# Ledger of designs, part 73: miniprotein binders against q9h3h3

Target 1, 235 residues: q9h3h3
Amino acid sequence: EDGFTAEHLAAEAMAADMDPWLVFDARTTPATELDAWLAKYPPSQVTRYGDPGSPNSEPVGWIAVYGQGYSPNSGDVQGLQAAWEALQTSGRPITPGTLRQLAITHHVLSGKWLMHLAPGFKLDHAWAGIARAVVEGQLQVAKVSPRAKEGGRQVICVYTDDFTDRLGVLEADSAIRAAGIKCLLTYKPDVYTYLGIYRANRWHLCPTLYESRFQLGGSARGSRVLDRANNVELT
Key: E = the ipSAE of ESMFold2; O = the ipSAE of OpenDDE; V2 = 0.75 times the mean of E and O plus 0.25 times the DockQ between their complexes.

## First folded at step 5 (miniprotein)

Design Y7 (at its last look DockQ between E and O 0.17; V2 from the best seeds 0.00; counts 0 for: pae E 3.0 > 1.5, placed apart)
Fold by OpenDDE base, look of step 6:
Structure Y7 (fold): chain B 235 residues (1-235), chain A 96 residues (1-96)
Amino acid sequence: as target 1 above (235 residues)
Amino acid sequence: DPLEELLKKIEELARKALEAIERGDKDEVKKLLEEAIELLMKLLELVTDPELRLKARFVLWKLLYAIKALEEGNLEKVKKILEEILEEIKELIKEL
């Protein structure tokens, strides 16, 4: 049962990536239009399949905001996937270090901070804060999942260019905290997404490299960041 | 074998999708591909063999890619992907 959950989550994520996206692109759209766009497409109301009465009539995979400095670079995802299959057939042990090396070799270095929130005002408010931070250039790109039929938690993803750049990962955490986000954050490299490595995967790999917990009255970052692989605090 | 039955259903859906492409019925193509994905996800629940599971996952990725190509309006690409899927499914059935 647990191994199948990872494949389902992978398939759902891939399906969402293939469906149409609602995008605010700060490179082409004035920042002054952001508030109207956020009001038009609140994540708690946008539905995955375009349900009657939703702001969207068509399926929506993601709602996204692109910053002015955003440049899509996914690297060699196909080569990564082929190398991953070859690795699995080789019988070699698969470790987080192996995945890191594959990611570097194929230039698939992007990663994301993840936050999971219930549908409603808190989600929409969190998303508005993140979207503003992206448009203001504090973050490069973010996306949020639309509302599912079952009313499950929605996920906000805030990207960084390189999951191996610890400083960049920590800077993004700081920017997210500055945007008023106080929930638990987990950091997942995109290589783990492309390889279908989710929770309860057959390799027992933790799909999350970092965890960020909000701290009241703490350091300038407003959070504690844990390296989950080494069980070491980075902040 | 439940696995073989699922694979044969997916094969049938892929074949029907190719026929729908020839008719220019994009909506039917999308529906058939979505149904094929659902069945393939069920297949992945039942597959315990790591090698078969891997191959099935590749078929899943190709189906998702076919949907993307369809949305892009690239029907030739959809056709090509579906032809590849049919061959991969035939191979999977032989390995069961």
Scores: ipSAE 0.043, ipTM 0.507, lowest interface PAE 2.1, mean pLDDT 88
Fold by ESMFold2-Fast, scan of step 5:
Formats: C-alpha cells, sequence, structure tokens
Structure Y7 (fold): chain B 235 residues (1-235), chain A 96 residues (1-96)
C-alpha cells in the first residue's frame, strides 16, 4: 500500500518535469526584467493544468529561475534508475549508504532545500525573494510548483549542485535566510526523488538529510540546521 | 509467454481508451486506465530484467498521470499521454 502511494508521487513528479515550464533565465535575460516577470506569473495564480482566468491557459509543470552561472548537470538518471530496479530485485540490502553510492556512481549529485507554503501572498512574496537571490547570484537555481485545482500547499525548491558537499548545502541555507525566508526548510537529495523514495517507503529510509529552522536570537546566520542522520545541530 | 500476453492486453486497453476519448466518454476512459494499471502492476511482479522493469515502471507512471489529467478535465492531454503509452508498449513487446 505505501509503495503504491510512492508510485503516485513519482508519477506526479515525472508529469511536472515533462510538462512545459515557465522560466526566467538570467543567463540570457536582463535582471531588470525579473520584477515584471514575477508580477506576470505569481505562483499562487499560475494553474497546473491551465485556466483561461489564470496567467496560463496551458499546463505548467514548474515555474523556475535560472542563475547566470547555472549549468544543468542531472548526471546519468537513466543509469541510476536501471541500477535501482536491479538493486530492488537483487535481494541486496537497501541502505542510505547504498543509495549514496548509486548517486555517486551515476553522477546524480544535486539536491534541494524545500519549503511548503499555502497559496497566497506569503508564497508569492517568498518566491520573489528566492528568485531575486538567484538572479543576484546568491543561489544557483530554484523552482516553485503551480497551483493545483484541489488546493493544498505549493513547494519552492532551491537547488545545490552536490548533496555530499555539506558546506555548499549550508551556504544555500544562509542565502535563503538572507532572502527573508522564515519557514521550516528540509533538504533532500535528488537521487531520492528520481527513485521515487518518499516519507512512507518500504525500506524506512529518511530522504531528508537536513532541517533548517529560523531563529531570531540564534546563530549569526539566522537559522539552526539539524543533521537528521546524526541528530546533531550544525549551526 | 505471460509477459507478452499482459502487454498485448494493456495495448488493447490503451487503444480502447483512445477511442473512448474521441467519444468524450470520461467514465469509460477511467475504467480502461484503471484496468491497464492493474495489469501493469501484475506485469511488474513478473519482470526480472532491470531495463524492462524500468520501462514498464514509466508506463505505469504515465497511466497514473493520465488519470490525473482526466480528473482535471484535460482530454487533449490524456489523448497525448495515451498515444505515448501505446508507442512505448509496442517497443516493450518488441524487446521480449
Amino acid sequence: as target 1 above (235 residues)
Amino acid sequence: DPLEELLKKIEELARKALEAIERGDKDEVKKLLEEAIELLMKLLELVTDPELRLKARFVLWKLLYAIKALEEGNLEKVKKILEEILEEIKELIKEL
């Protein structure tokens, strides 16, 4: 039963990746055009499957902002997925270390900080802050989900190149906090997403490596980061 | 060959679903997609080759996506997904 939920989540993720994206690409577009683009496509109003009354009449999978230095490198995702199918049928132990090794072997190293917000002004404001940080070079790339017909929370994803690079992950957290974000953040390697491993998985793997909580009187960085695997505070 | 039999049944269901879309019969489309999903889950229990399992898994995900698009009322999107599924099933049959 839990595995069937994972299949549904994987199908939704695949669908969003395959559908058209609305992209502000700072590599080819002047930064001065960002504010107009954000006003045209607020994520609380962009609809997943299109609606004549919204900014889009056609389906949109993601709304994304690419930084000037963004260089896509998803690695060998097909090889990773084939190796995962082989591993599942092999009877060999499935552990965090095994998945980390698969990710390294197939160069699928990216990961992301996630924040979940209800549709509305706070979501749009948070996305605008993240988008500006990307265009200004403090973050590399980010995306936000469009509004579903059923409602529910939308997600902002802020990517880093290498989930094994703890310093890089923490630097991204600092930049998100500097952009004014105060909500809970969780960090997930893309290897878990590509393999359809979510909270309720049959291997009892935790796909979340880090959690970040905002603290006004806390660290100089404005957040406390927990390493979920080692149960240790990093900042 | 139980794998080939299952794939041919799934192919037939996909063809019938395309015909149901042309008639605007959303209820029939949903029934056919759900039947295809059940058969494909049975197929995944039998497939041992990793590459074939991966390809079959993508067909499963596309079937689930088609149901979601159907529930959102986008029949044009459902038709496009089904056309892709049909081509992928034909390729899977060839690889047996």
Scores: ipSAE 0.356, ipTM 0.755, lowest interface PAE 1.8, mean pLDDT 86
Fold by ESMFold2, look of step 6:
Structure Y7 (fold): chain B 235 residues (1-235), chain A 96 residues (1-96)
Amino acid sequence: as target 1 above (235 residues)
Amino acid sequence: DPLEELLKKIEELARKALEAIERGDKDEVKKLLEEAIELLMKLLELVTDPELRLKARFVLWKLLYAIKALEEGNLEKVKKILEEILEEIKELIKEL
């Protein structure tokens, strides 16, 4: 994170969720329309707040693609957030195990692989590859941030259903790499996002559960995935 | 009741910010929002009820978003956010 306080980051996440999204929904839209949609809404040109001359005239929080098999399931986010507030006033210690148990108890198990790219051709090309993987069924749902006025990096998020299901997380990593993505990927369970917990948090929690690094050669061709919580390699 | 007094002060600041939007006084809107944030942070130091804390934290996040929307020049968005904040503050006052 860029040194912003956790409250500012949580507020920005809430704002993006509240604003309209641009969505290609494969459950209701033919796959043959995807390329035209991608050309109309390249993430390097869709602006966060709407700009004359951009494809969008109104604010856009996220650009998203929903796969054929996407079945929305946010879990009990309200109950999770209330339980978190109760823990903060209880004086009990807050640990990674506590967060994992809260997520399980409230069925907030989704998470996402993240990649950060500068605006431009490489971002648009990477997004197009991810979007195609989603529509073709190798991934379930992905989103990309729109362009901010100042030239900051943008983020592509590729979701999985259950951060405790390591096989599913690794399968998503493999599908991302098959789309030609070679940059560093980090995996963050949604529980940390819903609770506003980022890298520089007061509890010294590590919100990044996994890291994936692309490598060629040797017996570890493709991804090398590290479990950050236990400091062990999964691949 | 100190919690109710803080909430009423925050409500008054939000209402004054709406009036400042109608006048086009962007600097006054920012000042009023920043004051509301400061008071809300003080409120969060006093509140122990989990449900009330959650609702207050949502209001804080909306105030921070309103400042960002104001800095981007989107006064219609700021107005909508403030109207939501006012309703949420009224509900907080009713619930304790």
Scores: ipSAE 0.273, ipTM 0.691, lowest interface PAE 3.0, mean pLDDT 86
ESMFold2 (binder alone), look of step 6: mean pLDDT 86; pTM 0.855

Design Y8
Fold by ESMFold2-Fast, scan of step 5:
Structure Y8 (fold): chain B 235 residues (1-235), chain A 96 residues (1-96)
Amino acid sequence: as target 1 above (235 residues)
Amino acid sequence: DPLEELLKKIEELARKALEAIERGDKDEVKKLLEEAIELLRKLLELVTDPELRLKALFVLWKLLYAIKALEEGNLEEVKKILEEILEEIKELIKEL
């Protein structure tokens, strides 16, 4: 968004991670309770810092759904941050390759498909579809941002375990499409998020690795996935 | 006014944090920043004006970034951010 710097976006992401989350955890909660939970906490109405008129009176950083088999592995994020500071002060080139190597070295391998939608029915409907896919086992875990104070777009994040596993990334895209999602998707490694690589970064890096577009005339599972750096279709 | 009182208390915490960073007291800086964040979150619950809320949110984002820089041991960056925060809080107080 115009006016946001990489530093401001990183700070906003940290704030959301630190604040309480609303979680439907399929590992401990029956799937039959999902529809009631989705009705209680539609993301278009849940406010970032709480409001008496919304479903929440207290701050909410994220609204998340954990799949039955979900087992978090964030890697060594602290080691990654220390290595990143050292890299920045060293004068060595900062490229997608050096970031990939830092991620591998510190086991920070997770990544996510992103979709941005305006607050409203379409956002809530898309989130419900994704949440059901997670609870049914087609996706591992997902989260959606609450409504921002300034009323901007909200983001749905659908995670995969390893951004270097292209097959796994493509399988997640297929499951998102099967859930009825037709909007543009972009894929971002979590290492980029932890290091503050956003749209206007000083390293001139593309903040996402892949782009997915719904395939016209194809099945609901069909899409065209492009490697953004090489402009190559992965299909 | 509760808003002015909260902003002045946040300003005092930020000033104390600058003093602590000059002494190299990282634990005290972290404690003060976390207290300022809690007060700012309470202030955001009281502010109804959209423009004022947005400006307060930018201060919150800077405080969170300062904690991150502190955790990484970059005291020079923390000092820079705190100086920016103090100027923004001063402007917010003027707008009340």
Scores: ipSAE 0.000, ipTM 0.183, lowest interface PAE 15.6, mean pLDDT 80

Design Z1
Fold by ESMFold2-Fast, scan of step 5:
Structure Z1 (fold): chain B 235 residues (1-235), chain A 85 residues (1-85)
Amino acid sequence: as target 1 above (235 residues)
Amino acid sequence: DREELIRRFEELVLEAFRLLWRAYLALKRGDLETAERLIREALEKLEEAARIAEELGDPELLRRVELLVYLAEFLLREVERLKRE
C-alpha cells in the first residue's frame, strides 16, 4: 500500500511466489470437493508464515484455484528480460506503448484483476465466489494472499490470458461481478510485475490499465470499466 | 560533491535492484548459477551504496540499502535450498 516502495513490493512478491501454495486444482480434483477445501482454508485464517491455531503450520505464499482448462504459460520471460535491458541502454523512451510491444514480442501477455479486502467474512465470501466461478469455468485461474503478520488488507488476483484482449478482460470483470463482488477492481498486466514496475517507479508509469467500479442497478454488467490511461469508458 | 554522491547512490541502488530482479527471474526458471552470480554482483553494489549513505549521514538512504540486502539474502537462501533439492 502507501507505505511500500517498489523494492519492498518486489521483495514481498518474490517471497510469496517462491513459498508453498495451497492449491485446489480442478483439473485433477472433483468440483464437489471445493466447498470442503474452502472451509478448511479460509484466506482470513491462513497465515503467511504459519501460526499455532491457523489452518497452516508452515509458510504459505498463495492460496490458489486452477480451472479445468488451466494451462500455465508465462511466455518468454528470459527474452523479455534481455530486451528490457537493451531498451534501457538504448536511450529510447520507456512508455506504456514500448512495454506493450515488448510484452507482445515475447508473449508475456497474462494480466489480472486485483481486489483488496480486509481480513474477515467479506474476504472469505468473496474468495469463495471467485473460486466457484473458476471451478465452474467462468474464470481461468485465481489466487488470494494469506493473512500478513502486519494484518493489512489481502488481495485476490483473477487472471486473464491476454491483457491486450479487451473483450477477454471485460468478460472476466463480468464474471467477477456475477460472482457477487462489489468492491473496486483494478487490472494490471504481468509484464509490469516481471520488470519490477510498481506504483512508485523511476519511469513514472501507471501499471494499472483498467478500473472497474460496481454499479447498484444500472446495466447487465453491474459495473463501469474505465481504461485509465486513455480515459475511455469500456462499459 | 554532495550532489555527486547522491547521484552515485541512486545509480548503485537502481543497478542492484535490476540485478536482483534478473536473479529472481533466473531462480524461477531453475538457473541457480546465474541467480547466485547476479545476487553477488548486487551485494557488491549495495556495499558501495551503504558506504555512500553512511558518508552522507542519511538513515533513510541506509534503510533503502538494507531492504535490498534483505532481499538479496532471501534469494541466496532460496538458491541454497534448491541446491539441496
Scores: ipSAE 0.016, ipTM 0.417, lowest interface PAE 5.8, mean pLDDT 83

Design Z2 (at its last look DockQ between E and O 0.60; V2 from the best seeds 0.00; counts 0 for: pae E 2.4 > 1.5)
Fold by ESMFold2-Fast, scan of step 5:
Structure Z2 (fold): chain B 235 residues (1-235), chain A 85 residues (1-85)
Amino acid sequence: as target 1 above (235 residues)
Amino acid sequence: DREELIRRFEELVLEAFRLLWRAYLALKRGDLETAERLIREALEKLEEAARIAEELGDPELLRRVELLVRLAERLLEEVERLKRE
């Protein structure tokens, strides 16, 4: 049952990646156009498969904002996949450390902070804050899922270049918090996505590497960040 | 044996999903030939899974196969789109 749920989520993620994206690209579009674009495409109103009552009549996989200096680097995904097949055949233990080394060897280093919010004003407000931070250069790139037909939570993904760079991961968390975000955040390296590591996986690995919880009072940064793989508090 | 059919069904669905995931990764790196081959292999396994689901008379198992068949069809559409690019 939980295996099927993981398969369903992965299948939907693949379909979303392949369907058209609504993109605000700050590399080619003036920052002054962002507010109009956000008003035209609020994520709570953009539907996954199109609807005459929504801003889109055709399917939309993701709504994304690319920063001025954004330069995607997927690494050697082909080499990563081949090495992963070999590793599984070898019988060696599959651990967070093993996956980390595989990612480093093949330069598949990007990752993302994830936040899940119900459709509505809070989601749209959070996305607007994140989008402005991207256009202003505090974050590199972000995307948000459109509204699903069944009406479940939507996800905002905020990417960083290198999941092994703890300082960079923590700086992104700080920028998200500075944008007014107070919900739970979890961080997932893209290598886990490429290798099919999700909630129900046969190696019983935690599908996220870091976790950030908003903290009223306490630390100056406004959050506590935990390294889930090593069970170490970073802040 | 009903239990053996259910086990075979679960095996086929998992194998088909893994093939589609590998096809998706091949597609992302521009390897259209590998992607198409893996998608077609997945569809063969899904066809066998559908026959088992029909024999068992379980509409939920058929819906699970239909989900993956739709994904496979979408991946093939993307392969064809990229070939025309």
Scores: ipSAE 0.200, ipTM 0.614, lowest interface PAE 3.7, mean pLDDT 85
Fold by ESMFold2, look of step 6:
Structure Z2 (fold): chain B 235 residues (1-235), chain A 85 residues (1-85)
Amino acid sequence: as target 1 above (235 residues)
Amino acid sequence: DREELIRRFEELVLEAFRLLWRAYLALKRGDLETAERLIREALEKLEEAARIAEELGDPELLRRVELLVRLAERLLEEVERLKRE
């Protein structure tokens, strides 16, 4: 966290992916079991490494909910990475447009809305709302990090299947807001993740494509979603 | 020269980083031979990075290297486990 380097953050992310996940899979599990599962594994109490007193006795990398329509397709990630290496040696400029085209060409189109919340009731309530939205079919798949540090913030990721489909991204934002979530949301296409492109990268690429801010009053009520790549408001 | 050593250290860590990420993705697709090769290449670069961090006398740089070494070792253990399957 504080004082962490980019390699530390990526190493922790890889380790979390490799450790066991706690998954509620609506494709194989009745929806009536969801509330009991949520009560058993609140993300504010599930610990990354199985601390004493937590509901899990072994490490947990992620807590996830898969919807009925979840059909994983990462696209041509190997081809994407090969093309990325070739691009870096080619002398061509590396721009957000170049990354977009690589992602499209190799069908690596998924992305995710991210929100960061402190452990506690607000996090657990937000996760429960998202999980219900996934099981009810308004969202396809979501995951939340377990508690890794005393008092540290945790992340909820809500996936969409195509970052170029602005309507689909906005529909996911709307479903998140309908669950009562009012915090800042940021959207990161998975292409940046598969290429290892993080904040402060040498190409000055911004991994955040969209931002969503919830507005409560005035003449503009609801989400205000900004496309940072094109500097245009989508709402 | 301290500045040259720091620059070389950062380069080695970045290279190891990229190798481990590629190894992780190879592991996920089941390409265990590629994953193992990339992990071992990353460990070689991390060994040199550790020597530079020791020369600089900077424990934070050593900590960064050891973090990536632990990740590399976890990846290699998973590769070895899957090969025995």
Scores: ipSAE 0.336, ipTM 0.690, lowest interface PAE 2.4, mean pLDDT 86
Fold by OpenDDE base, look of step 6:
Structure Z2 (fold): chain B 235 residues (1-235), chain A 85 residues (1-85)
Amino acid sequence: as target 1 above (235 residues)
Amino acid sequence: DREELIRRFEELVLEAFRLLWRAYLALKRGDLETAERLIREALEKLEEAARIAEELGDPELLRRVELLVRLAERLLEEVERLKRE
């Protein structure tokens, strides 16, 4: 994927973050209302700009589900950015280890599993499975992009609190697989997004740390998870 | 040198994007003055990047700049909206 595509997706994601969200919050809303909410706002029908005939009349940036244990913590993103600017000015080598240490120091540790699906029944079914897993406490928080005017694939993001916690990342993969998701998953730390580190960057940093492939008849986890930085299988 | 221009372009685009993220964070904190300053700094970098893209004659580079300019403009509109409230 061309560097342009990654930057375009990041800019569109930031623009979407500024628009209103459709949120189901399991901390304040009974779990029994989830099915009605999913039926009211299927991701394949919710439009980015509130097109005529869509469930939404106003622009929607994201559709999200918050679990009972969800606590938003973005860490010190401002301090992270300042430290990153100083590091670049110093001329010191920049490695994945350097970024990991910066993320730890500033407590910017969130990351997400990403899946891309075509609009339609399969997307809505996948989202319903993820939303249920969040409400049941198997996952903490997830979001899905609304339907774009030009069409194309929609993205489901499933978050974890700490990209440095390999066990937590693998547990989220297992929960996604248990929800019936069989497509390719990629895991990206949010620190790379905050620092503007995309594909084909000048430092040759890969923003994807993990890749999960579903395996039929494989080990107890039903997926193969690859650590891309070390080229090692974790499962 | 073409290679130097491309390097400078990528640097400017990266710096502009970081400034826009910082502006967005300032906006979320209600610091509208800081947000506006950062957006303007980003736009200055994007103007320089556009000139480089034009000199290189690369329509893809121009398209990248235009995308970030639209994002900066949207952030500025949001700042102005919040100043009126």
Scores: ipSAE 0.405, ipTM 0.744, lowest interface PAE 1.5, mean pLDDT 89
ESMFold2 (binder alone), look of step 6: mean pLDDT 88; pTM 0.871

Design Z3
Fold by ESMFold2-Fast, scan of step 5:
Structure Z3 (fold): chain B 235 residues (1-235), chain A 85 residues (1-85)
Amino acid sequence: as target 1 above (235 residues)
Amino acid sequence: DREELIRRFEELVLEAFRLLWRAYLALKRGDLETAERLIREALEKLEEAARIAEELGDPELLRLVEYLVRMAERLLEEVERLKRE
């Protein structure tokens, strides 16, 4: 993979974080207003940089829903970054275990299930299901990317508060499946996001920890979850 | 040598991006002086990268530099906004 391209993608991610967000905050907004908000801002129609023909005339970085119990905790990202730069300068081997330990030491524990869908009805339907699950308390927080000017798939991110809590990660997967989602899901810890762009072309580590595939039929769980790093099935 | 120019360009862009990311983190923690210093250092690297991209005659490389310059300018605007608080 091209490190130059990875840096470009990281710049785009920073821009999205810095641009305005469209937020439904269940901590301060009645749940009864969600359906109207979803109808006003379907992700397949909200444009990244604004357009007179879309719901937004100004740039939108993300469309997000915060649950009633959502309490943001990014941890010590600054300390994490300093420790990571020191580790890189030391020349010591970089492993998933080393990254996990840096994340634990600096309390950068959040992570997310990712799903990629083409703009259209299926994306809007999936997002509505996820948003309702968040407002109803089955999930903590989620966001979806707006439609890019060049087209392409959009991403829905469903966050969990601790990627080292395997049970919690699996419970989120179950809630996503219960919301009617059937596409491929992959799980990425936020520590990888904060550090991966600096190192993606150097370390060649798998960028996601888990993969969830929908199982139609006999499975009570509704999905099969694989630990990508160790190639071990968790369900 | 085209290969040497491309290597230097990639080094400058990577350095600029890392400076901008560190600046972004400094902004998140409220360290406006550090953020501004890092952004200005990134802009210096990007100015050199722009010269190389122009010499290479590749409009895509120049477009990438312009994208990162816009990112740096956006970060500087945020620094100015926070200074007024």
Scores: ipSAE 0.029, ipTM 0.444, lowest interface PAE 5.5, mean pLDDT 83

